# VHH binders against DNA replication and repair protein RecF (recF), part 9

Target 1, 363 residues: DNA replication and repair protein RecF (recF), of Pseudoalteromonas atlantica (q15zz5)
Amino acid sequence: MKLDSVQIRNLRNLQHVTFKPSHGVNFILGINGSGKSSILEAIHYLGFGRSFRTSKHKNVIQNEQESFTVFCECLEDSTTQRLGLSRSINDTVSVSINGIKGNKVSDLVSLLPVQIFTPQSSDILLGAPKLRRKYIDWCLFHVEHSFLTCSNAYSRLLKHNNALCRKQQVGYANPQRVYWTDLLAQYGSELTEFRNAMMTRLIPLITSNLAQFLPEFCVEISYYRGWEKGLELNEALTKSADRDYKNGYISVGPHKADVRFKISGKPAQEVLSRGQLRMLVAALQLATTQCLMSYTQKTCIFLLDDVGAELDAAKREVFIDRLLESNTQLFVTAIEEHQLEFIDKYQNKKMFHVEHGQVREES

## First folded at step 22 (VHH)

Design j2 (from z3 with S35D G54D)
Fold by OpenDDE, look of step 24:
Structure j2 (fold): chain B 363 residues (1-363), chain A 121 residues (1-121)
Amino acid sequence: as target 1 above (363 residues)
Amino acid sequence: EVQLVESGGGLVQPGRSLTLSCAASGFTFNEYDYDWYRQAPGKQRELVAFIYGDSTLYADSVKGRFTISRDNAKNSIYLQMNSLRPEDTALYYCAAETIDWFTGEVSTDYWGQGTQVTVSS
């Protein structure tokens, strides 16, 4: 779906904002603190149910207000969808879909694939493996309908099994513990199958993208599933049981999975410069967008925050072009107009100016 | 104020049925998943059942006998217990859980005070 209209109320410095974005590329220009990132944050809430900037919803609510609201009208296959999300200072959430309240946040986010590229996006490469799992799982969430149920089951079972590991009174051989471990293995194996299939799809796309974004490097991409090769998950869990019970946590499984990037046998993050790492991340996110489009025919909303700080002009243009080729609705923020000198080439575009929390469309 | 209040416990004979209820208030009910736990005297607390979305999972000891369900309109969780056994005697707790679906992190945020179930001839 593409956003036809967006309304924002009481989100940071955005008291009341309404705008109609282009279905192509939308450029948002403003000085630091003007509210550009807040606009992206509002859209991010629609796609994720949370901010990309903070884990505390209270901090996103405008001062002296009890709640913020983000509302949009979306178009898909000639049908208009009305979507709304509100967060309150008491940590309650309200989701509205086509006038019906009481929906889950997950129901909302399932309707709006959103991705964001920020200065922190390089953390997918520099940070913990969980970020790379998140990368895969985002795509799975939007492409595979049964993924969420499987993933949730595994996570809950993992929590429970970890708790069992911490209990000293009953050994691993207890039938009840065996039962829970078997379930963990079952759902873990299924989850891993999803991820394997997705990675099989993504790796060629990533590689293709890298040929354009980083032609000077040959990046080897591999998926580590989270346990020893040649073993089924139940076997791996059995093998590690003594250690896991000693340590108080399950040490093998898809929660330990990782995506590895190597150049000439070395981790990519040790070889690549900051700018090059950003291009690698761009290639990754483009790949998921491509994958989404190919398998679901859904359009992705893509947010580029402070693009001038992230990529040089040539790379920015290439990235934007490739995203648009994948039928994305794009939102790009910039501080200075010179950062967007290439914008004239786009026919389906809008320019917005943000000043003191107000948004004005450039005529 | 956030509250989870269990009810429906009591003394029953083996083979009988009992339905436990957990009434929730003070938070967005439909944004949480829910668990039933039980703790027998001298034993550790154990997971009995949990419901996530429309899906459910059960402990092996209660599988086929117990059913966990939810009513969003009533902000309530239920545990239908059939074919009760003496070993089902325990204090039963309701819990509300959240999950970060991106990271897979699960947290139990709220607990009830529990309702006593006693199965005895």
Scores: ipSAE 0.887, ipTM 0.962, lowest interface PAE 0.6, mean pLDDT 93
Fold by OpenDDE, fold request of step 25:
Structure j2 (fold): chain B 363 residues (1-363), chain A 121 residues (1-121)
Amino acid sequence: as target 1 above (363 residues)
Amino acid sequence: EVQLVESGGGLVQPGRSLTLSCAASGFTFNEYDYDWYRQAPGKQRELVAFIYGDSTLYADSVKGRFTISRDNAKNSIYLQMNSLRPEDTALYYCAAETIDWFTGEVSTDYWGQGTQVTVSS
């Protein structure tokens, strides 16, 4: 889907904002603190149900307000969708889809694939394996309809099995524990199959992107599923049972999965410069949009925050070009106009100026 | 105020059926998944059933006999218990679990006080 109109109320310094984005690329210009990132944050709420800046929704609500609201009209396959999300200081959420309230956040986010590139995006490489799992799972969420059910089942079973591990007075060979472990193995195996398939799709795309973004390097990408090679998950869980029940948590399974990036046998983050790492991340995120497009024919909304700080001019342009080639709707924030000198080549574009929480479209 | 209130418990003979209800208030009902737990005297609390979206899972001991369901319009979850056995005697209580739609992180945030089910001839 592509956004046709966006309305924001009471989100940080954005009291009342309305704008009509281009279906191509939208440049948002403003000084620090003007509200540029808040605009992206509003869109991010539509795509994720949450902020990319904070885990606390109350911090996103404008001061002295009870709630914020983000609303959009979007177009997909000649159909207009009306989507809305509201968060309250009481941690309640309201989702509206085509005038119907009471929808789940997951229902909303399933309709609007959103990705974001921020200064923190490099954490996918530098941070914990969970971030790399999230990378895969975002694609799965939008591409595989049965993924969410499987993933939720596994997560719940994992929580339960962890709880069982903490109940040491009951032996690990207890039939009830065995039963729950078997279920965990079942759904974990299914989840892993989803991830394997997705990685098979993503790796060629990433590799292709890297040929352009980082041609000087050969990046080896591998997927660790979260348990020992050659074993079924059930076998692995059995093998680790004593340890797991001693420690109080399940130590093997897809919740321990990871994606590894190596260059000449070394972790990529140890070889690449800061700028090069950013390009690797860009390649990864581009691959997600490509994957989405190729397998679902859906368009992705891509948010690029503070592009001038993230990439040099040449890399910014290349990244934006490649994203647009994958039929993304882009929102790009910048602090200074000189950071966007290459924008004249884009035919389908709009420029927005943000000042003190107000948004003005450049004529 | 957040509340989970169980009801429907009581004394029933073996082989009979009973339906438990859990009424939720004070939070966004649709954003949670729900569990039924039970605790028999002298035993540990055990998961009986849970519902995630439209999907359900059950403990082996109750599989085929119990059915968990939810009614979003009523902010309620239910546990239909058929073919009850003496070993089903326990305090039954419901729980609301938050689930991150993306990460799948689950946390049990709210618990009911429970309703007593006694199966005896």
Scores: ipSAE 0.875, ipTM 0.960, lowest interface PAE 0.6, mean pLDDT 94
Fold by OpenDDE, fold request of step 25:
Structure j2 (fold): chain B 363 residues (1-363), chain A 121 residues (1-121)
Amino acid sequence: as target 1 above (363 residues)
Amino acid sequence: EVQLVESGGGLVQPGRSLTLSCAASGFTFNEYDYDWYRQAPGKQRELVAFIYGDSTLYADSVKGRFTISRDNAKNSIYLQMNSLRPEDTALYYCAAETIDWFTGEVSTDYWGQGTQVTVSS
């Protein structure tokens, strides 16, 4: 879906903002602290139910206010969806879909695929494996309807099984423990199959993107599922049982999965410069939008925060062009106009100026 | 104030049925998943059943006899217990769990005080 209108209330320095974005690319210009990132943050809430800047919702609420609200009208196939999210200082959330309240955040998020490219986006390569799992899972969430149920089940079972591992009085051979482990294996196997299938889709797209974004390198991409090759998950869990119960946690399974990027047999993050890593991340995120479009015909909302700081002029332009080719609705923030010198070539575009929490569309 | 309040426990004979209720308040009910736990005297707390969305899972010991359900309109969780056995005697707790979408971490955020179920001839 594409955003047709956005209303923001009481979000950081944005007291009351209303704008109608282009279904193509939207450039948001303003100085540091003007509220550009807050606009992206508002959209991010619609796509994720949370901020990309903080884990505390109360910090996003405007001072002296009890809650913030983000509301949008979306258009897909001539159908208008009305979506709203409100977060309160008391940590409650309210989601409205087409005038009906009481919906889950996940219901809202499922309707609006959103991605964001920020200065911290390189953490997907530099940080913990969980970030790379989330990369896959984002695609699965929007492409596979049964993914969320499976993933939630596994996560809950994992927590429970970890708790069982920490109980000293009952050995692994206890029938109840065996039962819960078997369930863990069942859902873990299913989750792994989802991820395998998704990776088979993503790898060719990533590789294709890298041919343009980073042609000087050959990047090998592989998926580690989280346990020993050649074993079923149940077998792996059995094999590691003594260790796991000694340590107090399950050490094998899809929660240990990882995506590996190698260049000439070395981890990519050890070979690539900071700028080159950014291009690799760009290739990854572009692949997700391509995947979404190809398999669901849905459009992705893509947020580029401070693009001038992240990519040079040539790379900015090519990234934006490629995203638009994948039918994304883009929001691009910049500090200086010269950072957007290539803007004239786009026909379906809007320019917005942000100053002190106010948004003005350039006519 | 966040509260989970269990009710419906009591003394029953083997083979009988009970329905436990857990009433939640003070948080966004529909954003959580829910569990029933029980703790028998001298034993460790054990998971009995959990509900995530519309899906349910049960401990092997209660499978086919117990049913967990939720009513979002009433902010309540239920545990229908049929064919009760002496070994089902325990203090029963309800719990609210949340999953962080970004991290994938599961946390039990809230616990009830429990309701006593005693199955005896």
Scores: ipSAE 0.877, ipTM 0.961, lowest interface PAE 0.6, mean pLDDT 94

Design j2 (from z3 with S35D G54D)
Fold by ESMFold2, look of step 24:
Structure j2 (fold): chain B 363 residues (1-363), chain A 121 residues (1-121)
Amino acid sequence: as target 1 above (363 residues)
Amino acid sequence: EVQLVESGGGLVQPGRSLTLSCAASGFTFNEYDYDWYRQAPGKQRELVAFIYGDSTLYADSVKGRFTISRDNAKNSIYLQMNSLRPEDTALYYCAAETIDWFTGEVSTDYWGQGTQVTVSS
């Protein structure tokens, strides 16, 4: 679903903001500190249940206020959907879907696939494997109907199996521990099948996108499933059991998986400049957007924070064009209008000006 | 006040059935997934069953005999215990957990007081 209207209350410097975005591309101009990124943060809350700038929700609440709210209206077929999220100073969350409260955050975010591209997006490549697993899993969450159930089962079983490892018990031959480890292997194998299938879909898309963004490099993309090649997961868990029970945690499985990017045998992050890493991230995020379009009827809401800092002028226009080709509702922030000299070519667009936490639609 | 209150325990003969209930109040029931745990005297607490979404998982010792279920309209979780054995004797606890959709982090947020089940002749 695409946003028809957005209402924001008491989020940072945004006391009460209402605007009606285009289903195409939305350009948000203003000086630093005006509230541009806070508008993106509000939309990000609808798609993730959390901020992209802080883990502390109270820091997002406007001074002297008890909570913030973000509310939107979306058209789905012939009916309007009404979605809302609120976070309070005591760190509680409230989700509303068509007037019904008590929903899980996952219920809300499944309706609104959101991606964001910021100066910090290179952390997907520079950071820990967990970030690359989240890249795959975000796409699986929105594309594969049964993924969340499998992922949640694995997470719950992993917590239980880690707790069993921490008890001072005899080795892995204990029948109760073997039972729970075998269940972990069953769900872990299923999770790995989801991820392998998704990587098979994503790699051709990423490779095609890299021809546009990094034509001078041949990037080798591989998935490490989190355990030794040639073993079934139950065999790997048996092999590691003595070590795991001694150390107090399960050391093999899809929770140890990674996506590896190499150029001539070296990790891509050791070869590419910071600007080139941003191009690789753009290729990755375009690929998940394309995958979402190809395998679902869902549209992606894509947030480009500070487009002038992230991409040169030619690449920025290509990236936006490719996102719009994927039936994406796009929100782009910029400081100066000249950073958006190419906008006249887009007919389905709106321009918004942000000053002192107030939003004005142009003409 | 946030509460998970177990009930339905008691003294029962081997081979019989018992239904445990766990009533939730003071928090939004549908936001959580639920578990049953048990603790026999002198033993550590052990997991009996999970219910998460439409899916269930069981400990080996109870699989096929116990059934976990939930009734969202009544804010309640149940454990149907059939073919009870003396080794099922324990204090049974209900727990509420969350799993973050994006990070996969699992947190146990609330525990009940427990209800005693005693299986003996």
Scores: ipSAE 0.744, ipTM 0.909, lowest interface PAE 1.1, mean pLDDT 88
Fold by ESMFold2, look of step 22:
Structure j2 (fold): chain B 363 residues (1-363), chain A 121 residues (1-121)
Amino acid sequence: as target 1 above (363 residues)
Amino acid sequence: EVQLVESGGGLVQPGRSLTLSCAASGFTFNEYDYDWYRQAPGKQRELVAFIYGDSTLYADSVKGRFTISRDNAKNSIYLQMNSLRPEDTALYYCAAETIDWFTGEVSTDYWGQGTQVTVSS
């Protein structure tokens, strides 16, 4: 679904902002501190239920206010949907879908696939494996309807099994521990099947995109499932049991999975420059956008924060062009208009200027 | 002002049934998943049943005898306990959890105070 209108209330310096984006590309210009990233943050809340800038939702609420609200109208199959999210100082969240309250955050975010590209997006490559697992899982969440149920079951069973390990660690053996570990293995195996299938879809797309973004490198992409080759997960859990009880946590399984990127046998992040890492990230995110388009009818909303600082001019244009070809609604922030000198070629576009928390559309 | 209030406990003879209820208030009920736990005298707290969306999981000791359910219209969670045994004697309490859709992180946000179930002749 593409956004037809957006209303933002009491989010950072945005007291009351309303604008009607293009279904194509939307350029948001303003100096640092004007509110341009806060507009992206509002849209990000609709697609994730959380900020990309802070884990503390109360820091997003405007000073002296009790809550912020983001509301949008969007089009799906000639029908207008009305979606809203509010977050209060007391940690209360409220989700509204077509006037009906009491929805889960996952219900809202499943309707609006959102991706974001920021300076922090290179953490997919530089950071901990959980960021690379989130990359796969974001795509699975939007493409495979049964994924969330399986992932939730695994997460809950993992929490329970970790608690059993801690009890065993201090001498309190649970007579049902093998039962719980076997359940963990069942859901862990299913989760791994989802991820293997998704990687099979993504690798050709990533490789094709890399031919355009990093033609000078051959990047080997592989998925480590989180346990020893040649074992079923239940066998691996049995083999690790004594270690897990000693340490107080389950040490094998899909929660230990990773996506590995190598160039000539070395981790890609040890070979590539910062600019080249950004190109690899762009190739990854274009691949999930392409996958979403290929396997669903869903549109993607794509947020490019501070594009002038992150991509050289030729690569910006190529990235934007490829995203638009993949049924994507784009929101791009920049400080000055000269950083976007290529925009005249886009016919389905809008330009917005942000000053002191106010938004003005350029005619 | 968040509350989870359990009810329906009591003294019951082996082989009989009880239904426990957990009424939620002060938060958006549908945004959470729910557990039943129990703690018997001299034992550690243990998970009895978990309900998440349309799916349920049960401890081996209660599987086939207990059923967890939820009624979103009444903001309530239930535990139907059939074929009760003396070993089921415990303080039963419910908990509200979130599982982050994006990270998979599980947080237990709220706990009830519990309702006592005693199974004896």
Scores: ipSAE 0.762, ipTM 0.923, lowest interface PAE 1.1, mean pLDDT 89
Fold by ESMFold2, fold request of step 25:
Structure j2 (fold): chain B 363 residues (1-363), chain A 121 residues (1-121)
Amino acid sequence: as target 1 above (363 residues)
Amino acid sequence: EVQLVESGGGLVQPGRSLTLSCAASGFTFNEYDYDWYRQAPGKQRELVAFIYGDSTLYADSVKGRFTISRDNAKNSIYLQMNSLRPEDTALYYCAAETIDWFTGEVSTDYWGQGTQVTVSS
């Protein structure tokens, strides 16, 4: 769904902000500290239940306030949907869907696919494998209706199996440990099937996008499932069992999976400059946006934070054009107006100016 | 005050049934997933059943005999225990946990005090 109105209360320097974005592209101009990233953070909360800037929700609450609230209205099938999220200083969350409270965060965020591109987005490539797994899993969450159930089962079973390993490490064996390990293998195999299918869809899209963003490189993309080739997962778990019990954790499975990017046999992050890594990330995120549209007809809300610092002018325009082709609603922040000189070509657009935590639409 | 309060335990003959209840208060019930654990005398605590959304998982020793369920309107979790055996004798605990939709992190936030089930002739 696309946002028709947004209301933000007590989030960082935003005491009370209301604005009505375009369904196309929304340019948000302001100096550092004005509140432009906080507007993106508010929208990000609607799509993730969390901040992209901090893991501590209380740091997002305006000084001397007990909570922040983000509220939006969205048109869906000729009916207005009303969605809200609030976080309090005691770290509780409240989700409202059409006036009904007590919903899970997952209920809200499934309605609003949100992606974000920030200066830190290169961490997908430079960081730990879990970030690359989350890249795949975000797409699966929004595309495959049974993915979350499978992923949650695997996570719970992994926690339980790790606890069994720790107990055996200190001398306490559970007589049902093979049963629990076989269940872990069952859900782990299913999770891996989801991820293999998604990677088969994503690799061609990423490769096509890279021809435009990094034409001088041939990037090899591969998926490591998290255990030895040629074995079923239950066989791999049996093979690792003695080591896992000694070490106190399960060492093989989809929780150890990774996506690998190579150029001429070397990890791409060892070859590409910082700017080129940002182009690779842009290609990745465009691919998940394209996949979402192709398989679900869902719209994506895409947040481009500080686009002038992260993309040159030609690349900004191309990236925005490609996102709009995938029926996305865009929110693009910039510090200086010259970074947005290309915007006159867009018909379905709005420009917003942010100053001292206040937002005005340019008219 | 956050509480999970178990009830429904007692002394029962082998082959009979019991239903355990766990009433939740002081937090938003629908935002959590729930477990039943048990601890028999001289044994380690073990997971009995887990409910997450509409899905359930069971320990091998109770599968086919026990059913975990939840009633969101009554903020309660249940364990229906059929065909009880002497080895089911234990202190039964409920627990509330969260699985983050994005990170997959699992945390157990609240525990009950337990209700005793004794199966003997």
Scores: ipSAE 0.757, ipTM 0.918, lowest interface PAE 1.1, mean pLDDT 89

Design j2 (from z3 with S35D G54D)
Fold by ESMFold2, fold request of step 25:
Structure j2 (fold): chain B 363 residues (1-363), chain A 121 residues (1-121)
Amino acid sequence: as target 1 above (363 residues)
Amino acid sequence: EVQLVESGGGLVQPGRSLTLSCAASGFTFNEYDYDWYRQAPGKQRELVAFIYGDSTLYADSVKGRFTISRDNAKNSIYLQMNSLRPEDTALYYCAAETIDWFTGEVSTDYWGQGTQVTVSS
């Protein structure tokens, strides 16, 4: 679904903001501190249930307020969907779908696939493997109906198995440990099958995108599943059992997986400049957007924060063109109008000016 | 006030059945997944059963004999315990937990006070 209207209350400096975005591309112009990133943050909450800027929800709530609320209207099958999320100072979340409260965050976010590209997005490549696992898993969440159930089971079983390791149970002499470890292997193997299938879909898309964004490089993409080649997961867990018991945690499995990017045998992050790393991230995020469109009925909402700082002018235009080809609804922030001079060619667009937490549509 | 209140425990003969209930109040029931735990005298608390979405998982010692279920309309979780054995004697607790859809982080947010099940005779 695409946003028809957005209402934001008490989020940072946005006291009460309502606007009706274009289904195509939306340009949000304003100086730092005006509220433009806070508009993206509001939409991000609808797609993730959390901020991209802080882990502390109370820091997002406007001063002297008890909560913030983001509300939107979307069209689906000729009916209007009304979706809302609020976060309170005690970190309580409330999700509303068509006036019905008590929904899980996952119910809301599954309806609105959101991606974001910010100055920090290169952390996908520079940061810990968990960020690369989240890249795959975001796509799986939106594309594969049964993924969340499998992922949740694995997460719960991992917590339980780690707790058993910390209770200092002896190797495989404890029937409880063997039983729970075999269940962990079952769900871990299924999770790995999901991820392998997704990587098979994504690699050709990423490679095609890189031909346009980084034509001078051949990026080798591989997936490390999180345990020794040649073993089934239950065999790997058996092999690591004594070490896991001693250390108090499960050391092998899909929670140790990674996606690796190499150029001529070296990690890509050691070869590419900061600007080139941003182009690789753009290629990655375009690939998940393309995958979502080709395998589901869902459309992606894409947030480009501070476009002038992240991409040079030619690459900005190419990236936006490619996203729009994938039927995305795009929201782009910029500080100065000259950073947006390429946009006159887009027919389905709106421009918004943000000053002191107020939003004005350019007529 | 947040509460998880267990009931349905008691003294029962081996081979018989009991149904435990856990009534939830003070929070949004549908936002959570639920567990049953038990603690036998002199032993550590152990996981008995876990329900998340439409899926369930059971400890090996109770699989095939116990069934966890939930009724969203009554804000309640149940543990149907069949073919009870003396080894099932324990204080039984329900718990509410969340699993983050994006990070996979699991947290246990609320615990009940427990209901005693004693299997003897």
Scores: ipSAE 0.728, ipTM 0.904, lowest interface PAE 1.2, mean pLDDT 88
Fold by OpenDDE, fold request of step 25:
Structure j2 (fold): chain B 363 residues (1-363), chain A 121 residues (1-121)
Amino acid sequence: as target 1 above (363 residues)
Amino acid sequence: EVQLVESGGGLVQPGRSLTLSCAASGFTFNEYDYDWYRQAPGKQRELVAFIYGDSTLYADSVKGRFTISRDNAKNSIYLQMNSLRPEDTALYYCAAETIDWFTGEVSTDYWGQGTQVTVSS
């Protein structure tokens, strides 16, 4: 789906904003603090149900307002869908799909695959393994319909099993505990199969992208599933059971999975410069859009925040070009016009100027 | 004010059936998944059943006998308990659980006060 129109109300400095984006690339120009990132944040809410900037919805609501609302009209094939999300100070959420309220956030986000590239995006490489798991899981969420159910089941079972580990009254060999562990293993195995399959798809795409984005390096990508090779998850859980129940948490399984990036046997983050790491991240994110397109024919909404700060001119252009080739609807923010000198080559584009929370389309 | 209110508990004979209800208010019902817990005298609280989306999971001890369900229109969760046994005697709790669809983080945000189920001849 592509956004045809977006309406934002009471989101940070955006009191009332309406714009009609291009189905191609949208450039958003404005000084720092003008509201560019807030526009992206609004779109991000449609795709994720949350902000990329804060975990607290309350902080996103405009001062003295009770709620913010993001609304869009989307086009898929020949059908227009109307989507809306509202967050209130009281932590309630309202989702509207085609005029029907009471929908889940997950229902909304399933309709709008969104990705964002920010300075923080490098954390996928620099941060905890969880971020790399989420990278895979985003693709799975949008590509595999049964993924969410499986993932949710596993997460819930994991929580429960962890709680059991912390209970001292009954040993780990208790039949009831064994039962829950078996279920954990079942869903964990299924989850791992999803991830394995997805990684098999992503690695070639990433590698291909890296050939262009970072040709000076050979990056080895490997997937660690979260437990010892050669063992079934149930076996691994059994093997670690004593330790886990002593420690109070399950130490093996897909929640411990990781994606590793190496160059000449060393972690990529130790070898690559900041700029090079950004290109690696760009390659990763591009791969997700490519994967989405390849398997679902869905278009990804891609948000590129402060492109001038993140990538040099040559790299910006290449990244944008490649994203557009993967049929993304692209939103790119910039501070200065000179950062966007290459935009004339794009036929399907719009330019927006943001000033003091107001958005103006350039004619 | 957020509330989970359980009802339907009582004294029943073994082999009989009972349906528990949990009425939710004060939060977005559809954004949560739900659990039934029980705590027998002198025992720890145990998970009985949970519903996530349209899927359900049960403790081994109640599998095949209990059914968890939800009615979004009524903001209610139910636990149909069949073939009740004396060992099912407990205080039954309803809980609202949220999961971040992206991060997978799960938290139990709200608990009911419980409804007593006593199975005795």
Scores: ipSAE 0.874, ipTM 0.960, lowest interface PAE 0.6, mean pLDDT 94

